# VHH binders against Peroxidase 8 (PER8), part 34

Target 1, 290 residues: Peroxidase 8 (PER8), of Arabidopsis thaliana (Mouse-ear cress) (q9lnl0)
Amino acid sequence: QLRHGFYEGTCPPAESIVGRVVFNHWDRNRTVTAALLRMQFHDCVVKGCDASLLIDPTTERPSEKSVGRNAGVRGFEIIDEAKKELELVCPKTVSCADIVTIATRDSIALAGGPKFKVRTGRRDGLRSNPSDVKLLGPTVSVATSIKAFKSIGFNVSTMVALIGGGHTVGVAHCSLFQDRIKDPKMDSKLRAKLKKSCRGPNDPSVFMDQNTPFRVDNEIYRQMIQQRAILRIDDNLIRDGSTRSIVSDFAYNNKLFKESFAEAMQKMGEIGVLTGDSGEIRTNCRAFNN
Short names: E, the ipSAE of ESMFold2; O, the ipSAE of OpenDDE; V2, 0.75 times the mean of E and O plus 0.25 times the DockQ between their complexes.

## First folded at step 18 (VHH; framework vhh_7b18_3)

Design v5 (from u2 with S99T; at its last look DockQ between E and O 0.95; V2 from the best seeds 0.90)
Fold by OpenDDE, look of step 18:
Structure v5 (fold): chain B 290 residues (1-290), chain A 118 residues (1-118)
Amino acid sequence: as target 1 above (290 residues)
Amino acid sequence: QVQLVETGGGLVQPGGSLRLSCAASGFTFTRYDMGWARQVPGKGLEWVSYITSGGDTEYQDSVKGRFTISRDNAKSTVYLQMNSLKPEDTAVYYCARYTDSVWTRDYWGQGTQVTVSS
């Protein structure tokens, strides 16, 4: 069972060790927040938060990392470093799933996002199958998104918080928003800029949040209202009647956004978790114990 | 093999300027976001500036308005123009190639010393 302070009796320094590792990486690379957010999302929405995404593929056995949609996920070295340190002081005690959860939380706070607590006691999964990976694309409709999020128990507000909050940091490659560059409703100045950026080879990347790309704040929603959303899904959120008011509320109330985002992150981190005697505690996050 | 070679460091007076260069080789330069970090002796590595492969830029608050990051894709080089230098800018400056996917890792150069002193 998940609980606050799960490691107080078995590994008291667990969260502090993870926090220190995350800080060191964040301090030299501010994209760490975006990386960990994406990592946790891509892990949790695929058969639960069980660190299945962390498993390396082999020639004999593909993993969730083998799927194209996961190719851009980053931050594995952060998890590895944390795990290595934890194994020295608390062998076979802290799961990779909990490390991801704690790391993501801490990285959000470092980026100016809300501070929130997480329950711990997650265990690592025993399955990592590419066929399980079903992720929404950047051009998906709001209706489709709502349906997908409802299927895992999330309401529309939580969805908007997760989608926008996840996009207020990080980059998008040009291939993901070609439809937006051709959209006459997009801000003309931004459209022109993006056209220039995307002329280069090898699928260039741009900030999704053009103003505060390293800050977890409500700026992405303001940009949605301004017709400056990069991804189609973000533009759809402000245009669709089901989500428009939520976007507006977040755009003009950063406190509300932060509170909603914190709640959403807590909920997301608890999707389909393994506890008790289920799963395992990996000694190496990239591989099953056996 | 991936190589990042920083140049342009040196001694400068407060208020002076330096231009750092980072020559990249061993990888497809246009595919990667690049940046600069700096380290003061006894302290950790600190992020300074970031540039996406598409040319978007971001800066640490302490250097905003003074430093400018840019890249020349034809030369596989990233630059850091440092103006209005302050003593607190004294550090070893490192060029970075940032990870683009699960299959790559961040790389750092060997660094170039920047000293701002009267």
Scores: ipSAE 0.924, ipTM 0.962, lowest interface PAE 0.4, mean pLDDT 95
Fold by ESMFold2, look of step 18:
Formats: C-alpha cells, structure tokens, sequence
Structure v5 (fold): chain B 290 residues (1-290), chain A 118 residues (1-118)
C-alpha cells in the first residue's frame, strides 16, 4: 500500500535527490513543469501510474511512446537522471513510477503552484502496449470529458481542476486550435494575434496561458472567463452549465484553485498503482527488467 | 547535426546595451521554441527568456522590461536585445533550442561572454 515516506527506511535521500535533479532542469528550462504534468497524466490514465509510458519502443516491439497522442511527451531525461543517482545510493529501491510522481509534485511547487505531499510505494508496470493508449483530444465535449474522467474515478470538480491546472503552463500547436481562430466569440485581439502566429510553417506553438505561462496558478480560469482560452475544451468549460460555476470559483479564488489542484494531483497519482509484490523496480526506466 | 552559435557578446558599461545573435543550423528552425539562458560564475545555468515558434515571449523577472527576445525564421536566428545592463547580468549567455517531441532533447549553444563592468 502507498504511504507517506515509503522510502524513509530504505532510501532516506530519495525525495531530496529527485527534488535536486528537478530543480536543476527547471532552473534552466521553465517548461519542465508542463512536461512533467503531461507525462504523469498520460502515464496514469493509461492503465494506471506504473511508468508504462517511459518504456522506449524497439524495432521489434512498439510502446506507448509510438502512439501519436504521446508524440509531444517529453522530460524523460529528468526521470533518467534521478533514477541514475538513486541507483547509485539505493540500488533497485525507488520505482520509476514514484520518481515521476515526486518529480511532478516538485516541479509544480517550483512554478509557484501548491506544495503538497504525495504517498509513495508504487512499483513499475510490466507492459507498454500502444493499443492501451486512449486519450481524449482538445475538442471533446464537456459531457464526453465528464464520462471519461468518471471512468477513472474523478468527479466534475476534480476534472476541471486537472484540465485547467494542466493547461495553466505549456504550449499548444496551431493544428490543435484552428476552430478557436475561427470562433467569433473568442477575444478579438487574441484571435488576431493567433491568426498571425499560425501563418508560419511547421505547426507553430503558442502559450496556453497567455498571461502567466510559466506559473501554476488560476490565471487559465481567468483567461477562460475573458474568452481567451486557446483550446476548445478549455473554452467549453466556461460555456457548459455543468462546469461554469467551478471555473468561476477557481478564477476568483487562487487559494481554492491551488488546494483543489493539489488534491486532484494527489488522486491522479494513485490511479491503478502497483504495490507490494506486483510489478517491478526497474533499474532503467526506459526498459523492462529481464 | 544541431548547432547553435552565439555572437554579439562583449564588454559594456553599466546602463549599456548589447544585442546577442544565435545562428541555428542542422534542424527545422520553425518547428522549435527557442530561448536564452545564462551562467553566472559559480552558478548553474539559469533561464533568461523564451520564444515559442508562434512568437509568444516570456522573460525572467529580473530582465523583464530590459531584455527583448525575437526570432527571424528566414535567417534561422534568435536575438536577445539587452538594454540597461547591470553588473549582475555578467554571464556566459547560451542560446537554447527546446525539445519538440518525445524523440528530441534540449540543445544549448557554445555561449558568448557578456561582461558589464562594475
């Protein structure tokens, strides 16, 4: 079973090692928070938080990384660096799934988001199949999104915290929001700016949070209120009666958002975990043990 | 092979200006977000500025209002205009290409020295 401080007896420096590695990467590249948020979400919602996403494909075996929805996931080198150091001090002890969980928590705090505890004790999965990857796109209806989040144990409030909280940092490529550029209800100045940004070749990117793109805060919900959401799903959250009041609550109360996001991240990090004797402790996060 | 070559560094007085250039080659420039980081002596590499491939920009708080990042896609070049320079801006400045996908990584240039005389 998961518990706080799982490694206190077996690898006392585990969380501090991960934290230092994350800080070093974050200090030179502030997009690390967005990368780790996406990594954890894509890992956890595909057969649980078992680090299956980290497995590299081979010429003979594809993996979850082979699927187009995962093409933009990055930050694996951060997990590798933490794992390398942990294997030197505590061989075969700290799972890759726990490293992802701890790293994501720490990156959120670095970006000004909530500081929160996570339980540890996850073990690593033994499969990574492309066919298991079923991730929703950015134009899905709120009703479809609610159903998908319910299927993995999340209520509507948790869903709104995760969708907005996951989009308060990071970029979106123009191919994902062409419908927004055509929407006359979108803020006219932003819409014009995006038309210009998206004329370039090779699918340009823009910040999803146009005001505080490197901070984990409630600004994305304020952007939604102002008709400045980049993605259709984000705009849908302010438009739909089932989510509108939650968006408003977060937009007008940053503390409420940060507390709700912390709780949502804690819940997400515990989806379908392997514990006890299940799974393995990988020595290389990119490959199954023999 | 990915290559980032910074130029335009040098010695300036406090309050002066410099313009850094980063010539990029070996990759499709317009696919990538770019940026600048700097290494102050005795410290690690710290982020300075970011520009998305779509032209959105952001800056470290200590340089906002003084530094301006831009890119010229036709020349595959990133610029950093640095105004109102302070002694604490003294550092080696590195151009960065930020990872595009699961298959790519961040790349850093060779660096150019900026010295603001105190």
Amino acid sequence: as target 1 above (290 residues)
Amino acid sequence: QVQLVETGGGLVQPGGSLRLSCAASGFTFTRYDMGWARQVPGKGLEWVSYITSGGDTEYQDSVKGRFTISRDNAKSTVYLQMNSLKPEDTAVYYCARYTDSVWTRDYWGQGTQVTVSS
Scores: ipSAE 0.836, ipTM 0.925, lowest interface PAE 0.7, mean pLDDT 93
ESMFold2 (binder alone), look of step 18: mean pLDDT 83; pTM 0.843

Design v6 (from u2 with V102I; at its last read DockQ between E and O 0.95; V2 from the best seeds 0.93)
Fold by ESMFold2, fold request of step 20:
Structure v6 (fold): chain B 290 residues (1-290), chain A 118 residues (1-118)
Amino acid sequence: as target 1 above (290 residues)
Amino acid sequence: QVQLVETGGGLVQPGGSLRLSCAASGFTFTRYDMGWARQVPGKGLEWVSYITSGGDTEYQDSVKGRFTISRDNAKSTVYLQMNSLKPEDTAVYYCARYSDSIWTRDYWGQGTQVTVSS
């Protein structure tokens, strides 16, 4: 049911509208790519790419947004703006799940990452429960991570592309990497800088990619090799024999990384999708239709 | 009530320097990443520089090496030191507080005019 150009007959401007909205937000705020990458990943790995993450909690009903692991997800206003424009030109046609997919693809390209096609035709989920959220933290072992990615259909190479590619942009807060600051194997100059950064109040943030934090490129893998990864999971990828060679391949070959990341993002965007008559086309991405 | 107030704009000759200040109030300053964007006449708002709450910085390519963003957490103030100014830098400069969660949004100040002309 997913196909390229799903909306070419029912909403011809769909992808161009999303692209313009994403560009306008990205041009003034380059963290948009990191926000959308995280949004899509957190949506897709929790019961599929059905935009369940977008549902706001109410006083009577929590949602996936109520879970602490999701508290740092941002960029919902970008999806809302795109949806608002799409509802004006093509009422009840373009799903929120497809908007997230297209927006993320476009934001990657804007940040210098690969340009790739995505299939569309996703419909929006009818459920958003906190209990469904099972996201791994940044200190898990490679073995635990491999098992989790395998359970959603991804091999080790795809996992390494997604973890590193998802962290080549964006920030991490000090509470997430205190173990790294104590690690004598971490680059000593960076470790000293982080100790200083993290002495401030209110859980300060640093760039996960210390060299090219706003570009989607292979630099995060070069940082891993140099013992400069911020998060434990990223450092584990260069230390573990099952992932080390893949990290090296990506660090040495940016084209290979970009191709692998594009393929990984295409696969991730198709996890557990609702198509055909399943789900709904939400009119407001933050609330179920009634 | 989030408030961002920019000062330090003005008229400067090409090659000159200015220092912009952004006084922040109404929120926990040290929690948030901050930055600057500018609106060139006839264009939309474009990003200029970013500083994380931990002190990491990044810049748009056209200003790298010429502009320096910094923050003083004790004064709840963000600065933009602009050196080697070019006519192309003429714009209204806005201070930004960036969203960091589901519950927050980007906030922009009132802006300060920078004009680079001979």
Scores: ipSAE 0.884, ipTM 0.943, lowest interface PAE 0.5, mean pLDDT 94
Fold by OpenDDE, fold request of step 20:
Structure v6 (fold): chain B 290 residues (1-290), chain A 118 residues (1-118)
Amino acid sequence: as target 1 above (290 residues)
Amino acid sequence: QVQLVETGGGLVQPGGSLRLSCAASGFTFTRYDMGWARQVPGKGLEWVSYITSGGDTEYQDSVKGRFTISRDNAKSTVYLQMNSLKPEDTAVYYCARYSDSIWTRDYWGQGTQVTVSS
């Protein structure tokens, strides 16, 4: 029962409020786009886009946030702020799942990415369990990745769009690409740079996209072709015969990438959604109502 | 107990230079990405420059080629070298510590005034 303009009759300012909040955060911190992309992905690929990732763990009940792979996810304060404002204007109306979806969309556009519409009407889930979290690591093979994405309804092109698009912004910690900086096939200059960066304590971070880390564009794919991919999965995409042509197409056609990424994001945002009378509308995105 | 203290602001003529410093304390400096933002009176806080904990840098388009961000991990200090200053650069400049996880938040210092005027 997702539809465009779901809130036109119940909360007309819903998307505008979210957009404003996102803009304010993005304007002072350009990493917001990467944060929200990661948030939506980590939420949606784990039992659907139901905002289960947002639930805080308690002493009695662990949550998806308790999983190490989610430890670096950010942007929760953005969702909280949007929810707070929405609850003032439209109490118990807009789900946290929809807020995440709208916020992510808007942050992509702010970062120069494609503009696309999203259907709304999502409801929030009633379960957040660490055991449900099965995320791929950064060293996964393309074959394994394809299999995983297919299991949730994504084709190869969509996968490449989501992986690259998600990595064309944001940072990676050194611990995630130690295998890569030891790879003699990696660009020697970049490898040397990264080795230097990673000498520091506390697992330093670097831009995954070394050229336009705050822009949603096709630069990451060009860097893949140049053997300048930082994460192993990104390097694997250009090396594997099943994805090489897709990477090449995206690398040389930013319009195509943007279109594909928009479609991919729309599709991802609708994975396993709850609608109608399913789930709930949380009043606090960090906690179940009961 | 996170503390960010900016210094180095002041009045300068167009074309002049300033170097801002931000002394950080109350957290593990090397763990965090840092940066600078600025606020013009009547406007919102806007991002100016970013530096990862690994030393990668990024800049707002309006300051590219003129500003340079750097960090000294031994001193827990982040710097902003501002060259070729313009009247449009007049603002309060804030040092920023950016969140690295679910459990941390962004922090800004008290700010330092930069005024570019003839």
Scores: ipSAE 0.949, ipTM 0.973, lowest interface PAE 0.4, mean pLDDT 96
ESMFold2, look of step 18: ipSAE 0.876; ipTM 0.940
ESMFold2 (binder alone), look of step 18: mean pLDDT 84; pTM 0.851
OpenDDE, look of step 18: ipSAE 0.941; ipTM 0.970
ESMFold2, look of step 19: ipSAE 0.877; ipTM 0.940
ESMFold2 (binder alone), look of step 19: mean pLDDT 84; pTM 0.848
OpenDDE, look of step 19: ipSAE 0.942; ipTM 0.970
ESMFold2, fold request of step 20: ipSAE 0.873, 0.878; ipTM 0.939, 0.941
ESMFold2 (binder alone), fold request of step 20: mean pLDDT 85, 85, 85; pTM 0.858, 0.859, 0.857
OpenDDE, fold request of step 20: ipSAE 0.948, 0.948; ipTM 0.973, 0.974
ESMFold2, last read: ipSAE 0.884, 0.874, 0.882; ipTM 0.942, 0.939, 0.942
ESMFold2 (binder alone), last read: mean pLDDT 85, 85, 85; pTM 0.858, 0.860, 0.857
OpenDDE, last read: ipSAE 0.948, 0.948, 0.949; ipTM 0.973, 0.973, 0.974

## First folded at step 19 (VHH; from u2 with R31S W103S; framework vhh_7b18_3)

Design x2 (at its last look DockQ between E and O 0.96; V2 from the best seeds 0.89)
Fold by ESMFold2, look of step 19:
Structure x2 (fold): chain B 290 residues (1-290), chain A 118 residues (1-118)
Amino acid sequence: as target 1 above (290 residues)
Amino acid sequence: QVQLVETGGGLVQPGGSLRLSCAASGFTFTSYDMGWARQVPGKGLEWVSYITSGGDTEYQDSVKGRFTISRDNAKSTVYLQMNSLKPEDTAVYYCARYSDSVSTRDYWGQGTQVTVSS
C-alpha cells in the first residue's frame, strides 16, 4: 500500500511542507542530517517504521525515549513543526512516520548526499515500550552486526552502506571510543588529537568523519582505510574479511556509495510499516490519539 | 535559564577584522557543542560555524579560511574571529547552543550587528 506520491490527492503540499521545514532547520543547524538519520534508524529497527520513537514518556508510562540507547536522539521539534503545519492544511492526513521518512530523505540531499524517491502511506504505531528497544552498541563484532542486520532483511552490503553512511555525519562522545584511543593501530596523529580532546569534562564530542563532517559522502570509508575511524564498529568494517572489500569499493567510488546508500535508506524506511487501516494518523507526534 | 549574550559587533570597512564573543550561562557549557549563525537582511538564520565540546570545528564554505571559532570552557565563552570581512558578511550574528539529547533544543542568543561597509 506504500506508493510514490501517496498524498498527491489528499494533501498535495505534504512533501513540500516537510521539505521547507527541514531546510529552515538545516540551514541554521547543519547537524540536522545526523539527527534525522539516527532518528529514522532507531525508529525503523524497533518494531518497524511506525514513529513509535516519537512518543514522549509520561509520569505513568515510559516510552522508547526512556532507554539509554535513545538518549542521544534529537530533532523531534523538526517533526513537530512539520506536523503542525500539515495539520493546518490537511488535518489528520499525513502520518508522523511519513514525516520522519520524508524529512530524513530531504536532509540527506541538503547535506550533499543522494537525491532519491521514497514511497509513502505509512501509519503511526499504537505502542512505544522500552522493552522493545534492542539496539546494538558501537563495539559489537562484525559477525554480530551481520546477524542483526540479516534478521531485519539486510545483506552485508546494505549493512556497510547504512553503518558508514550513518556515520559520515555527526558526532561521537569520548566514552564511546576509549578503546580506539588505546589501539596502537589507529592513525597516530588522530589518536593523539583524540586523547587531548577527551581530557575535557562532561564526555566531550568529536566528529565521526574527521574530514567532511557535515557532508553525506564516501569520506568515512576513506577514513576507515586510513585507520582514522572513530568508532570500533567502523574500524571493524575495514578489518573484517567479510566487509573489507565493500568498504574499499565505497571508498574509491562515491557514485557507487551514493547509489547503495540511497537504496539502503529506501529499504530501511519500509521495515515493518503499518498501512491501510492499521495503526493511526497521530494529530500530535509525541502522543497517541485518544 | 539558558542565556547567550553576544558582544563585539560593529561597523568595519571591507578587509577589516572583528572578534565576536558569546558569554554563556544557565547550563553546563562543557556538555554542549556551540556555534554561530547569522541573519542576513531579508533572509532567515543561516549557520556560520560549529565547534564540538571536544574542540573539532567546521565552517560554512563562504567563511572557511577567514573566520575562526574557538571556545574557552573556563569562561563559558565562544568566540568568532572574523578576518578579511566582505560586504556580504553584513548580518546580525547569533551565538548558538546545539541540542544534544531527547530533552534539549537549540538556543540562539540576542544577536550582535556586524556591518561591513565603506
Scores: ipSAE 0.802, ipTM 0.917, lowest interface PAE 1.0, mean pLDDT 93
Fold by OpenDDE, look of step 19:
Order: structure tokens, then sequence, then C-alpha cells
Structure x2 (fold): chain B 290 residues (1-290), chain A 118 residues (1-118)
């Protein structure tokens, strides 16, 4: 079973080691928060938080990394470094799944987001199959999104917290929001800016949150209200009657957003986890032990 | 191979200005976000400024309003204009190429020394 302080008896420095590694990477690269958020999400919503996303593909066996939707996921070196240090002091004790969970939590706090506790005791999965990867695109409707999130036990409020919260940091490539650039309802000044940015070759990137791209805050929802959302899904959240009031509440109450986001992240981190004798404790997060 | 070469560092008095340059090679420059970090004596490497491949910029609070990051894609170069320099800005400044995918990693230059002293 998951519990707070799971490693107090087996690896007391577990969380501090992960926290230190995350801080060092975050301190020199503030996009680490966005990277780890994306990593945890892409892992957890695909057959649970079992670190299956971390498995490298081989010539004989593809993995979840082989899927196009996961091509832009980053932060693996952070997990590797934490795992390496943990294996030195507590061999075969701390799972990769727990490292991802702790790392993501800590990176959120560093970026000014809410501080929250996580229960630990996760084990690593024994399956990483590309066919399991079913991720939503940036142009998805709110109705489709609600259905997808409900299928994994999330309500509408939690969905809005995760989608917006996940987009208040990080970048989007121009190819993902061409429909927005053509949308006459988009803020005209921002639309003009994005057209200029996207003229360049090799699919340029821009901040999804145009004001505080490295801070976990409610700014993305304020920008939604201002018709300055970059991705279509974010614009849809403020336009759809089922999510409009939630977006508004988050936009005008950062405390509420942070509390909701913390709860959502804790809930997400516990989707389909393996515990007890299930799965394994990997010694290398990129490979199964066998 | 990926190469980042910083230039423009030196000694300057408080209130002075410097312009750092980072010449990039060995990769498709326009595909990557770039930035600067610095290492203050006795401290770890800390982020200073970030520029997306699309041209969006962000700054550490301590340098906001004083430093300006820019890029010239034709020259595969990123710049850091540093104005109103303070003694606390003294550090080795490193140019960074930031990872964009599962198959890439961050790269850093050799660094250039910036010293602000009266």
Amino acid sequence: as target 1 above (290 residues)
Amino acid sequence: QVQLVETGGGLVQPGGSLRLSCAASGFTFTSYDMGWARQVPGKGLEWVSYITSGGDTEYQDSVKGRFTISRDNAKSTVYLQMNSLKPEDTAVYYCARYSDSVSTRDYWGQGTQVTVSS
C-alpha cells in the first residue's frame, strides 16, 4: 500500500536525494518543471504510474517511447541521475515510479506551485507497449476530454486543473496551434506575434503561458479569458459551458487553483499503481531487470 | 559534434555593460531553444535567461530589466546584452542548448568570465 514516509525504514534519504537532484537541474534549466509534469502525465494516464514510459526501445521490442506523442518528452537524465545516487546508498529499494512522482512534486514547488505531500511505495511495471499509448491531442474538444478523464476516474474540475496547470509552464511547437493562428477570435496582437514566430523553419516553439512560462500559477486561465490561449483545448475550456465557470474561478483565485492542482496531481500520481509484490524495483529505469 | 563557444566576457565597473555572444555549430540551430546560465563563485550553476526557437524570452528576476537575450538564426548565434552590471553578477557565464526530445540532451559551452568590480 502507498503511504507517507514509505522509505523511512528502508531508505531514509530517498526523498532528499531526489529533491537535491531535481533542484540542481531546475536551477540551471527552469523548463525542468514542464518536462517532469509532461513525463508523469504521459506515464500515469497510460496504464498507470508504473514508469513504463522510461523504458528504452530496442531493435526487437518497441516501447512507449517509440510513439510520436512521446517524442517530445524530456527529463529522463534527471530520473537516471537520481536513480544512480539512490542505488549507491539504497540498492534495489526506490522504484523509478516513485522517483518520477517525487521529482515532479518537487519541481512544481520550485516553480512557485503548491507544496503537497505524496504517498510512496510504487513499484515499476513489467510492460511498455506502444499500443497502450492513447493520448489526447491539442485540438481535442472539451466533451472528448471529459470523457477520457472520466474513464480514469477524474471529474471535470480535476481535468481543468491538470490541463491548465500543465500548460501554464513549457512550450508548444507552431505545428500544434496552426488552427489558433487562423482563429479570428484570438487576440489580434498575439495572433500577429505568433504568425511572425512561426515563419521560421523547423517548427519553432513558443511559450504556452505568454506571461509566466516558468511559474506554476493561474496565469494560463487568465490568458484563456483574455482570448490568449495558445492551444485549442485551452481556448475550448473557457468557451465550453461545462468548464467556463471552473476556468473563471481559477483565473480569479490563485489559491483555489493551487489547492485544486495539488489535489489533482496527488490523484494523478496514484493512477493504476503497482504495490507490494507486484512489478519490480528496477536497477536501471530505462530497462527491465530481466 | 555539438559546439557552443562563448565570447565577450571581461572586467567591467559597476553600472557598466557587456555583450556576450555564443556561436553554435554541429546542430540545426533553429530547432532548439537556447539560453544562458551562470556560476557564481562558491555556488551552483543558475539559470539566467531563456529564448525559444520562436523568439519568446524569459529572465531570472535578478536580471530582469537589465539583461536582454536575443538570437540571430542566420549566424547560429545567441546573445546576452548585460546592462547596469552589479558586483553580484560576477560569474562564469555559460551558453546552453536545451533538449527538445527523448533523444537529445542539454549542452553547455566552456563559459566566459564576467567580473564586475570597482
Scores: ipSAE 0.940, ipTM 0.970, lowest interface PAE 0.4, mean pLDDT 96
ESMFold2 (binder alone), look of step 19: mean pLDDT 84; pTM 0.839

